VH-VL binders against NFX1-type zinc finger-containing protein 1 homolog (znfx-1). Designs and how they scored, part 1

All scores and structures are predictions.

Target 1, 210 residues: NFX1-type zinc finger-containing protein 1 homolog (znfx-1), of Caenorhabditis elegans (e9p860r1531to1740)
Amino acid sequence: RQQHRMNLTISDKIVKLSFYDNVTDAENVGLYPDVQGMATNLFFWSHTSMEESPDEVSWLNKHEISMTVALVKHLLKQNYTTNDIVVLATYSAQKNLMYREYANVFGSTPDSNVIPVETVDSFQGKERKIVIVSLVRSHRGGRENTGIGFLAVANRICVALTRAQHGMYIIGNGAYIMNNSELWNKIVNNLRRSNLIEYNLPLKCVAHGN
Unless a header shows other numbers, all headers, positions and changes below count from the first letter of the chain; Kabat numbers aren't used for antibody chains.
ipSAE, averaged over its two directions, is called F for ESMFold2-Fast, E for ESMFold2 and O for OpenDDE. V2 adds 0.75 times the mean of E and O to 0.25 times the DockQ between the complexes of E and O.
Where letters were taken out, [cut] stands.
The coordinates of atoms that the task and the answers printed are left out; those that the model quotes come from them. Centres of patches stay.

## First folded at step 4 (VH-VL)

Design n3 (from m4 with heavy chain S31D, light chain S32R; framework fv_mogamulizumab)
Fold by ESMFold2-Fast, scan of step 4:
Structure n3 (fold): chain C 210 residues (1-210), chain A 119 residues (1-119), chain B 112 residues (1-112)
Amino acid sequence: as target 1 above (210 residues)
Amino acid sequence: EVQLVESGGDLVQPGRSLRLSCAASGFTFSDYGMSWVRQAPGKGLEWVATISYSGSNKYYPDSVKGRFTISRDNAKNSLYLQMNSLRVEDTALYYCARDEGYSYGLDYWGQGTLVTVSS
Amino acid sequence: DVLMTQSPLSLPVTPGEPASISCRSSQSLLHRNGYTYLEWYLQKPGQSPQLLIYKVSNRFSGVPDRFSGSGSGTDFTLKISRVEAEDVGVYYCMQGTHYPYTFGQGTKVEIK
């Protein structure tokens, strides 16, 4: 009779924001714990850095790797463990380069606990408290626009954006991506209306609340 | 706040070499492709060379291919054009320009540096 | 090489009147990715070129609404709805779809 109503996850909120919702207060829809050290639980950390390809079939974005390292370092200084965070790359080449960079920054040993780096497809059906997504695709400095490939597929985007329980941090070239996809145009515009996309991370001092 | 400042233009004799430089500031230089575009006195614009953000890819028109080499030093925020076997028809004001892929255009240009090739 | 042809080459305009510049390419500028890389640049007297329009019809940041671009394939137009004194200069179209990149010969807009 009396149904127990469960609170929306951050993933449910992202799906609503992406496909159904355009309110300016999107962050206040869900009822879940705030991410320690972050002013928001959902954010698109935008940049204008270029993509790279060694063979025109594999795609990399080295700047996004540096951004993920910076964000991971910040989160590890909070009360989060390696089981709480995952970094998702939309391309296998990006995942492989990320893993090498993470080993270099955080140390490497066969038995070391490091932040998991996975592709969206390899993380299918799984969840984490905090998900960081590297979108990879961007401009290449010339007029050869190779599009956004993987990111243009609505179902894959939905899967990628629904893996977080408490916090989702998207890293990508927002302006480039929205100009190459009507779906991303809607997502980015909804994030912009909610002040959830910017070039600087929304960091929060836990002691002072600002 | 984006600024591009060219230098190195000079009066040189045919067959000689000259190196042009472009100093960039106000943006993350390593994130942008760069181009050289020239303009002969009283004439129109002619594309000379393009280099990718990493320096891995370089493009030239046939008129300068094999004689000119574009390069960059991302640590120094500098773009270069090495010009060899100069000809009278290479006389022009040489501009460096930022190639902003998102805008798909040459969005910021320097003031140019004058190269005069004459006997 | 892709030949870019502009007309007219000289365009005297009365202040407040409209101006229209044509640009034709010897080959289609439609890239396989679906974009058409046709740009318009303005060079004011004694100044460096500046970007006005990219991808046929998109105004660059800070470019007034009186400027508009249109066209497809091989035929493109730049329009100025009401020419002002500050609009004097040489206008160039450029294609970036095919290597080498090529410019039109330029159209000189001047106040009469």
Scores: ipSAE 0.005, ipTM 0.479, lowest interface PAE 11.5, mean pLDDT 82

Design n4 (from m4 with heavy chain S31D Y102W; framework fv_mogamulizumab)
Fold by ESMFold2-Fast, scan of step 4:
Structure n4 (fold): chain C 210 residues (1-210), chain A 119 residues (1-119), chain B 112 residues (1-112)
Amino acid sequence: as target 1 above (210 residues)
Amino acid sequence: EVQLVESGGDLVQPGRSLRLSCAASGFTFSDYGMSWVRQAPGKGLEWVATISYSGSNKYYPDSVKGRFTISRDNAKNSLYLQMNSLRVEDTALYYCARDEGWSYGLDYWGQGTLVTVSS
Amino acid sequence: DVLMTQSPLSLPVTPGEPASISCRSSQSLLHSNGYTYLEWYLQKPGQSPQLLIYKVSNRFSGVPDRFSGSGSGTDFTLKISRVEAEDVGVYYCMQGTHYPYTFGQGTKVEIK
């Protein structure tokens, strides 16, 4: 299939190897500009923080919300606007908490009207220059495995990982997720071989003059 | 630095009760599961109980199930082991250990508190 | 319960020589999440146990590179490439894959 919505790195590392074997990319996809202020256009920003659930049907990861805030702040300083960025949450509870946190961080600034936060399902058929995905699911602090639920569904993950035009930044517990899914094992191993997964965000040095 | 300090060990008669405490410092206590491990004098290690970071999940071997209860108070950075119906076989040094769970295992241990059950 | 069996139980070693300890489990320690929760602990004389190796082969923070763990399924090995005086103590393997958690009986490493 012809892919017009993804840069070549995302297509090669995630989509082609994980979901499609016989995909041809549009000639112009590789011509999208590099993400300003970032050393890479695809990155898995990994952590080991726990998931949280008040009712075992709603899932949250507060550490991931803090990570998305830090990344969004950086991108806004690189002259990206709220129309260029979307944050996708794999769970509605995470999305709702993000709205509350973002109102406290961004709601008083004139340049940060509404940071778009959507669930993966609500973003089907849409695309954005920069997509940040919060995977949510992680360990609960013990050796008990609560699984990864939504993240094991290949079609939903394919939707999430094909929405970015210029850059895709995945936030999650890489070690936990890869060992709970054959699909994620392939994705994380491909990213690891390319040095595209780490605990520190790959920022590009820039001069601000202020 | 991570520190775990156990207390409450004593000499008690069979059938009595004893409560052990573990005071944690140097880390965010509420982020970690915790375990109790015991060692009879001159013998090997035996796992006694594990509690999840929130206190919602508790696990025991059959040897103590129904007699021992693990609990925690995250506001006080404290772990507890309530030991009821004590037996001579419960005589041991009781260690408090931080349980990283899926990550490292029992990564930091306290110095232990001695429990002696004899008539 | 998963039985953990260590061999040898006593291991006298000349300083600078290698040492090897075996640990066998009665059941596979591969968890459904893909991890194998096999740990090695060292208890030095008069001290609390300390973590050496986690998930079969990973050295814990500050553990010297002369220590290495290997194995899979039911058969695991801890190796010390060159034993030093501070390595004396009792070594325990532990499994955390299945409840209840179980320890091996311990291997006493001593200088001869």
Scores: ipSAE 0.006, ipTM 0.504, lowest interface PAE 10.2, mean pLDDT 82

Design w1 (from r4w with light chain S30D; framework fv_rocatinlimab)
Fold by ESMFold2-Fast, scan of step 4:
Structure w1 (fold): chain C 210 residues (1-210), chain A 123 residues (1-123), chain B 107 residues (1-107)
Amino acid sequence: as target 1 above (210 residues)
Amino acid sequence: QITLKESGPTLVKPKQTLTLTCTFSGFSLSTYGVGVGWIRQPPGKALEWLAVIYWDDDKLYSPSLKSRLTITKDTSKNQVVLTMTNMDPVDTATYYCAHLTYEWGSGTYFDYWGQGTLVTVSS
Amino acid sequence: EIVLTQSPGTLSLSPGERATLSCRASQSVDSNYLAWYQQKPGQAPRLLIYGASSRATGIPDRFSGSGSGTDFTLTISRLEPEDFAVYYCQQYGNSYTFGGGTKVEIK
């Protein structure tokens, strides 16, 4: 397949190795600029926080909301706008809670209040310069493993991971997800080999480079 | 001031069913992030986890003992009850109940323990 | 089922010395959800450390936890007379499992 949406790093590390053997990049995707303020254009920002559910049907990860808010704040300081960034939540409950947290943190800034939070399904067929994906599913603090639900569906994962033009930032429990999915085991191992998964976000000063 | 206290028989005959009650104060089991667990310790041996009941009435049991264990709560009395069937002399132990708290980013861990009650299985 | 192995089984030290206690898991502990407890004879266990490195309320700063994955350590920087006790590690990342304990005794 030929693809025009993803930059070369995202295509190489996720799509080609995990979904397809023969994806051909369009000639201009290799020319996309690096994400300002970030040391990499693809990163899995891992954590170990548990999932939560009020009803065993809706799924939430409150720690991922805080991580997402922190990353959005950083990117807005790098001169990105509401037209440049989207947050994809794999569950509607996570999307709704994230909007409430945005109100709490960003209250009075119009641009911050309108950063899109979408579900993967509602964003199908669209693209953004920067995509942040909140994976939600994690361990349950000693309770029986409920798996990873949405994240096990290869088609939905492919949709989520192919929406970014310039940069993709995945927020999730990498160890939990890779242990519960053969597909995610491949994805996480590919990222690990390239040092693109870590507990700390790889930030870069715009002028100097840290 | 979270407190828990175990009560029940101190002597159980082989093949009988053990019923232990944990009576607590200073918290409600309907509060988000709260649970109560049971842990036992045979004389001179290590701690062994048995069961947990969570704020949402979800339950978790030790895999090796789950066929013998039932954990329930009585909200009106602030009590958690553990039932263990088919008692054997090797089940002789001090039985503890403990408060479990969920802390965001740190998971669900035991923080306050009852004094324990010794249950002897003989004759 | 995750098995926790504590070593040494017995650690003989004098007051003022540094104690280092090991807890090794048979597989990676999810989220580093590992706790340490102190137990004195005839008493219930007392929580010292949770989340591998967070000190519980009221616990002196001479107690510290470290480690991740499969290898965890409890350190008592300067043993006080009241610290001679049995110490247990416990994981709570996938169900709940206790280690076999380490007895810290007077040399």
Scores: ipSAE 0.000, ipTM 0.469, lowest interface PAE 15.0, mean pLDDT 82

Design w16 (from r4w with heavy chain Y32W, light chain S30D; framework fv_rocatinlimab)
Fold by ESMFold2-Fast, scan of step 4:
Structure w16 (fold): chain C 210 residues (1-210), chain A 123 residues (1-123), chain B 107 residues (1-107)
Amino acid sequence: as target 1 above (210 residues)
Amino acid sequence: QITLKESGPTLVKPKQTLTLTCTFSGFSLSTWGVGVGWIRQPPGKALEWLAVIYWDDDKLYSPSLKSRLTITKDTSKNQVVLTMTNMDPVDTATYYCAHLTYEWGSGTYFDYWGQGTLVTVSS
Amino acid sequence: EIVLTQSPGTLSLSPGERATLSCRASQSVDSNYLAWYQQKPGQAPRLLIYGASSRATGIPDRFSGSGSGTDFTLTISRLEPEDFAVYYCQQYGNSYTFGGGTKVEIK
């Protein structure tokens, strides 16, 4: 079935492509529903915006924060709740800024009815229906290339990309990351062949099936 | 060079519906993070936020007035329209539209305002 | 909903004096997302301060914002004749709420 095949695609295109032994939940994945309002359950939403750093130890990508806000707003309109969604950042500075921006956009309450924002490391061993990952690292607008740091570590990439039950949405500079990592080159090229990476988000009309 | 201008009727009868149009230039409501809000001020009283619409058609309304308010946009015309039903003399106020952009690290604040349009509700 | 209380309601001062305006929130303002606006009679509000302490473009150095959480202050270090106006605080950390205003008038 289409739903079964799409959920297996998350495991197959990310986990099996990169890590042969990370398939332990594959039997359950095919039973979960398609993400409402999205044309696919796996997508890399690419951009070309710069990274920023206040100290060249902490890394930020403010454009990616705005992209996560747009996607979260869309998912909330599809009747997903704050218990269904988590946003993961590959850097603590990005996570901290995202949490502050989310408090502004969505409001916050003492009852924890706020979109969870975590680092990849702090989310290890946990799962959510929908996972959005902000990769952060990009070019610096003519400044010298600083590489991709955290993203070059295969085990951390595997943790980030295997936490979603229903849908995984990756936000990053696909061209930059694939040109700075052999592993990401393989991941991005596989997504490209399946039309799962683009500059525009693949939205779907639930009522009209388009 | 962001400018906004409010237009609509200056006199409304009780129980009628008010429709106000904000026409703007210097920005597009298709730009990520951009929004337009409506704020009113009764004569001699404080500012009161009414509604805001964002680039993605997301809408927020004042909880106390939500049942009476509708905000829409026409991105091709550079217009935002506010509709308020069942007008009452207490709704007499100067109505403003204002621009916002989601500023990274600073949030969504109203930086540029229209001149305002006075709407009087009387029989 | 967050309620903002401004005090005093009216502040009577002379040119050259320091004005200190208070804005208190009923609960903590997320990320200190608080703005200050100046309004003169017959005019639209003018943004002075955003993010509690950042001065908007074109605003003179005599205006400064401070505070965090539930207690915020707008300070005008030395009042000029054109500063006699009504001042509003506004939070944008959880939806949008304006304070009741403080009128700064000539003594």
Scores: ipSAE 0.005, ipTM 0.441, lowest interface PAE 15.4, mean pLDDT 81

Design w18 (from r4w with heavy chain E103T G105D; framework fv_rocatinlimab)
Fold by ESMFold2-Fast, scan of step 4:
Structure w18 (fold): chain C 210 residues (1-210), chain A 123 residues (1-123), chain B 107 residues (1-107)
Amino acid sequence: as target 1 above (210 residues)
Amino acid sequence: QITLKESGPTLVKPKQTLTLTCTFSGFSLSTYGVGVGWIRQPPGKALEWLAVIYWDDDKLYSPSLKSRLTITKDTSKNQVVLTMTNMDPVDTATYYCAHLTYTWDSGTYFDYWGQGTLVTVSS
Amino acid sequence: EIVLTQSPGTLSLSPGERATLSCRASQSVSSNYLAWYQQKPGQAPRLLIYGASSRATGIPDRFSGSGSGTDFTLTISRLEPEDFAVYYCQQYGNSYTFGGGTKVEIK
């Protein structure tokens, strides 16, 4: 297979190592610009915050919503637009809460600065310059592990991780997810070897180089 | 009015387990957005977070101390209990419990604190 | 873990003066989840500021917080006698970490 969609770092670190054999990159993907304001085009922004559920069917991670809002604010200051960025939530409840938080942070009336929030399933077959993925599932503070649900489905992970053209930023509890999935264990270990997973964003000012 | 009070032994021998109880009033730990945390402070030193328990019984622990810590609650008694195993003289500190508020826009922060209880670890 | 460095370690000032306290994080603090606490000798800490800039209930308007990312500031516009204390910053964007404290003492 020859892929034209994804930045070389995303292809090398996630797709080729975790999902597909014999994928080759077209010449043009090596020419995609670096994400402005970020030190890397692929990053797993890790945390240890718990998941929440009002009914054991809907899943939320409110800390991930705050992280997503912070990253979106930063990218908008780098002159990215609503046509450049999408947020993918692995659960509908997370998507719905994110829209409410966006309205509160960026304005009550949606306008040109509102970043699309989609579920992974609803974004199948589509692509965007910058994709932010909220994984949602995490520990429950000593309660029995309820697993990682949606994230255990290889097809859905593949969809989520192949939508970005220039940059992909994954928000989740890296330690929890890798300990509950062999596939995520491979992905996270590959990111660790390249210093692409940490508790803080790899921010870079274009004007100052840091 | 939210109040919290720590109780437990004031002197612990090395290798023993410390059990501290936080008794509170003015709130319920079953209320959405409420939690109770434990923070300690060695004499003359900085504050160090230990553990937190939330309204839905979720728990978080300091990564460096997780293997030594257990936090539990008894909602009917308005109590939160912290246990810390294998005590060492370096664990000598004033131990505080604190009320935690969660809001979607500001996260989790400690807004009301108990008076603290000094625990000395010595032979 | 995120390390918070507070500076200066000690500020020696007189009542009526402005105090400016710095808190620097080793890594960016998510969503500006940064709080400031005041602690007087023999007392528990008291929350002053949360979310980097939001004043807690009952806190006088002479206390203000600012900053984002890795660089945060607590300002006391006009010191009152009761403001001489140790001040701690604390992040809660990635677990919970406290700074080393800044002592504001009377000249």
Scores: ipSAE 0.000, ipTM 0.441, lowest interface PAE 16.1, mean pLDDT 81

Design w19 (from r4w with heavy chain E103K G105D; framework fv_rocatinlimab)
Fold by ESMFold2-Fast, scan of step 4:
Structure w19 (fold): chain C 210 residues (1-210), chain A 123 residues (1-123), chain B 107 residues (1-107)
Amino acid sequence: as target 1 above (210 residues)
Amino acid sequence: QITLKESGPTLVKPKQTLTLTCTFSGFSLSTYGVGVGWIRQPPGKALEWLAVIYWDDDKLYSPSLKSRLTITKDTSKNQVVLTMTNMDPVDTATYYCAHLTYKWDSGTYFDYWGQGTLVTVSS
Amino acid sequence: EIVLTQSPGTLSLSPGERATLSCRASQSVSSNYLAWYQQKPGQAPRLLIYGASSRATGIPDRFSGSGSGTDFTLTISRLEPEDFAVYYCQQYGNSYTFGGGTKVEIK
């Protein structure tokens, strides 16, 4: 029941066009400042790396973990803190591996807060300044594809894509996902038309007082 | 101090559903880095992991048993419940619940265990 | 699924001797997330080592863990009478799996 406060770009490009046809901007939504160090406040950072599974019910994408680490490092250098950022994983196995990789990279003390990594379901009803979403599902390197599982569940996708206040960064295989879902086809094509999906991260230097 | 104790039936008939409760003290399942898992051990055999529930209500199941297992929690009662359907004599085992902790330098591991409860499946 | 193979199955030794227990994984264990447990008859397992080489709270320094990738070792430098038990390795780098166990028994 809490009012979601989102950047207008996120609302226009994802929520309204994909989930809510009759939503208006009359509510005071997303008057937040631009994300520091990023050229856009909404971006789909695409890749073509394969998914992995030890059991064909748990899913991992190790390349997406490396991408999330790189983006988090950049944002921390741009004056964001661990209280400003959350990473949402669409699978528990991905979340667990991300916790381990964050510990290896950032070297947190036992008493310090680490960058939160949560599943979409566990983050329901919460908000964060910056949300990074790891979609996980991709091709299997020439093996039979198993679809997109979690990503086909519209309610879960809606939760994931409405949690950000200032900025949302989606990490996934855009071509694979759009070819396996009518919903994602609509989302990815809207992002394509606005130049908000590419293989390179849209970095921008922080302004410095002279 | 962290303590856990398993409870449930000691005898189950084939094809019945087993329900086991883990009651704990000394921690909260709402605390970052905390979880509770279930592990079983048939008489004279090795330990076998069944399921885990994490602080954020996320759940993970053994792939070979996933279709038969459900893990839930009641944070206000300090309890974790495991249900396992379609019991068979080969499921006869001592069932343990265990506390898990996440540590930034060493991952997620089981550090404190309950005493275990023997469940025999026979007609 | 990662399969853990422990060897030997049984190790017969006398108090005061050194015990060396092996645990081999069918594929590399991510981040060396490997634990060792001790289990005495009729008792729950007790955590000895986590992260391949870190001793758990209250575990005597005669217990040490080593190894990486697919090959891991638990060493008990000088067996005490209370150390005769079954020892299990367990990986937690990709889900959770246990080895078959090594029984350390008195000669």
Scores: ipSAE 0.000, ipTM 0.447, lowest interface PAE 15.5, mean pLDDT 81

Design w2 (from r4w with heavy chain T31K; framework fv_rocatinlimab)
Fold by ESMFold2-Fast, scan of step 4:
Structure w2 (fold): chain C 210 residues (1-210), chain A 123 residues (1-123), chain B 107 residues (1-107)
Amino acid sequence: as target 1 above (210 residues)
Amino acid sequence: QITLKESGPTLVKPKQTLTLTCTFSGFSLSKYGVGVGWIRQPPGKALEWLAVIYWDDDKLYSPSLKSRLTITKDTSKNQVVLTMTNMDPVDTATYYCAHLTYEWGSGTYFDYWGQGTLVTVSS
Amino acid sequence: EIVLTQSPGTLSLSPGERATLSCRASQSVSSNYLAWYQQKPGQAPRLLIYGASSRATGIPDRFSGSGSGTDFTLTISRLEPEDFAVYYCQQYGNSYTFGGGTKVEIK
């Protein structure tokens, strides 16, 4: 099958190697512009911060919310608008907290001037220029490892990772998730070989070119 | 200043239940990112973690001892209590309570320890 | 459960020498959440290093931690008389487990 919604980097590094064996890129996807202010169009911004749960059914990662806010602020500075960016949370609790934080940081009331925050499931069938994914699941600070739940479901991850047209930025605990999933081990190793996973964002200053 | 002090019986008979109290100052167990754990050390042996209670009242126990352990907190008294059932001479050890802190990027680790209390299990 | 193996069991050195202590995990320590403690006779353990390489408050810079995954090292660059003690590694990436300890003693 031919795909038209993703740039070549996302298709080559994630989709073809992890989910589908018979995918060809349409000729026009090679023409999508590079993300302004970023050194790469695909990146896994890794961290080691813990997850939280009030009830062992809802999952939160507050540090990831701070990371998404920082990245969104940078992209808005690069002249992207709220119609160009979406933040996907893998858990409803994360989406709800993130929405409250975003309203506080970017606006007093939620509307078209606030960056859209959605769950992966609610964004199915849609696309955006730039997609930021908050994976949520991480260690629990010595508490029993409960795995990665939602993140182990191949079809849901495929939905999340195929929504971006120009750029995909994944925020998560890379070491934790790759050690708890064969699928993510494959994805993370593919990103490592291309230097697309690191603890610091690969920012590109337009004025200085670095 | 964070300080912790263990208290309880110094001598316990076999098959009895041990109850130890950790009294602390300099922090609140209701504060995000704090916890208190219990660690023991038999004479001349290595440290062994027993249990921990977190700021959100979540609890974690050593898998090998889980059926024997209960950890609770009393926030108003600044105390954490550990109960261990069916004591045996091999449980003779110095028992420590320790403060646990959460730090971004570094997880939840023990930083300040009480002086420890020696508990001897004998007839 | 992650088992931590420390080596050597005893390290005999003189003041001024470099001490290198090893801690090996039976499986990868999540997020490199590994700590090192110093314990002197009759005293509670003292935190030296957390997160594999971060020095705790008040710890001299002659103490350094390194390593990742399953292999971790504590280095004391130049032993002082007060550094002769037992050292324990401890992981906190999944539950909490301690190594068997390494005794650093005067040669």
Scores: ipSAE 0.006, ipTM 0.477, lowest interface PAE 13.5, mean pLDDT 82

Design w23 (from r4w with heavy chain G105P; framework fv_rocatinlimab)
Fold by ESMFold2-Fast, scan of step 4:
Structure w23 (fold): chain C 210 residues (1-210), chain A 123 residues (1-123), chain B 107 residues (1-107)
Amino acid sequence: as target 1 above (210 residues)
Amino acid sequence: QITLKESGPTLVKPKQTLTLTCTFSGFSLSTYGVGVGWIRQPPGKALEWLAVIYWDDDKLYSPSLKSRLTITKDTSKNQVVLTMTNMDPVDTATYYCAHLTYEWPSGTYFDYWGQGTLVTVSS
Amino acid sequence: EIVLTQSPGTLSLSPGERATLSCRASQSVSSNYLAWYQQKPGQAPRLLIYGASSRATGIPDRFSGSGSGTDFTLTISRLEPEDFAVYYCQQYGNSYTFGGGTKVEIK
């Protein structure tokens, strides 16, 4: 079956984009299916909304939750299911809030199925066709910034970026994180060179391919 | 509470176009996760799905009947309209409209139904 | 299209007995997107079960759904007089299709 090869190919592309100075045109050709309803299989959906913290030890980004909801709604219309999609949060507080917001927006049942929301750490050793990552950390509106914390740790980033089989969608403040991390500066510049980072989702009409 | 009621002609001649209106209350078709579908049942026969319209104006039609069917909504009037062209005596059936709930991860299912309206096709 | 075959066509039972109704799909039903409806003479269908096993609001505990893939079952543990009706399965994993129905009648 082609599934093992496709999985390795998208992961290799992401790793090269993250850790190597150049990715050749040949290395940009993948052996994986296109994500239905999306113009690209890898995209950084950028924003400029503030982070917040209820206790100065937990971190949240409510705007990013709204963005994940919009993307998940779009993918569900393309016939993706709970077995196909996972949403990863880089902080437990974000995961917990996201789970509550998803229950409010998408509904919940006593019998247990909800849109899969996990932390990057709790998703170790697992894979999904489509991975959406909420990075959380952003500016604080002129208040003292606490940097990007765990997002600067290469191993955690590598885990998040290598879990997708077909598609990876990153949600974060691209300008903020690239200015606060050498690793993310490299990742964001590589995405920018490939036109894979913007403030608008790269949606595609299935009938027209645009 | 959610209620739906079908209205339209009870008698249609062969080759004519049937237009049925579903008027509802207790929900809005602009609300996320809401849809309205049309299902018919010939006398003594099984249920047959015809069409559905979702909160975002997406539409689905039965493949075998797609060329004959049009479903539209008027959110301000709380109405969904089904049009079926080139009617034939075999299209004689009770036509139902039903509320659809889209619930993640359980999908989209019919939870509340109108009483149905019998449409007879004869010359 | 996915074709649903319900069996038996007619099930003759007495009140208090267990009813077991079968629904088989011509191909695997995605995400177990299968519903069961009850229809009494002269009435609209009533949703009983969705997602193969989730009971709809207000439906008594005696109704239960099970199964996955291509084989699904509706069970009525102890038949009440009001349960004698026609039962339809319906998949919504690939468009929407209904089974032919099973009539549960008094023996």
Scores: ipSAE 0.000, ipTM 0.438, lowest interface PAE 17.3, mean pLDDT 80

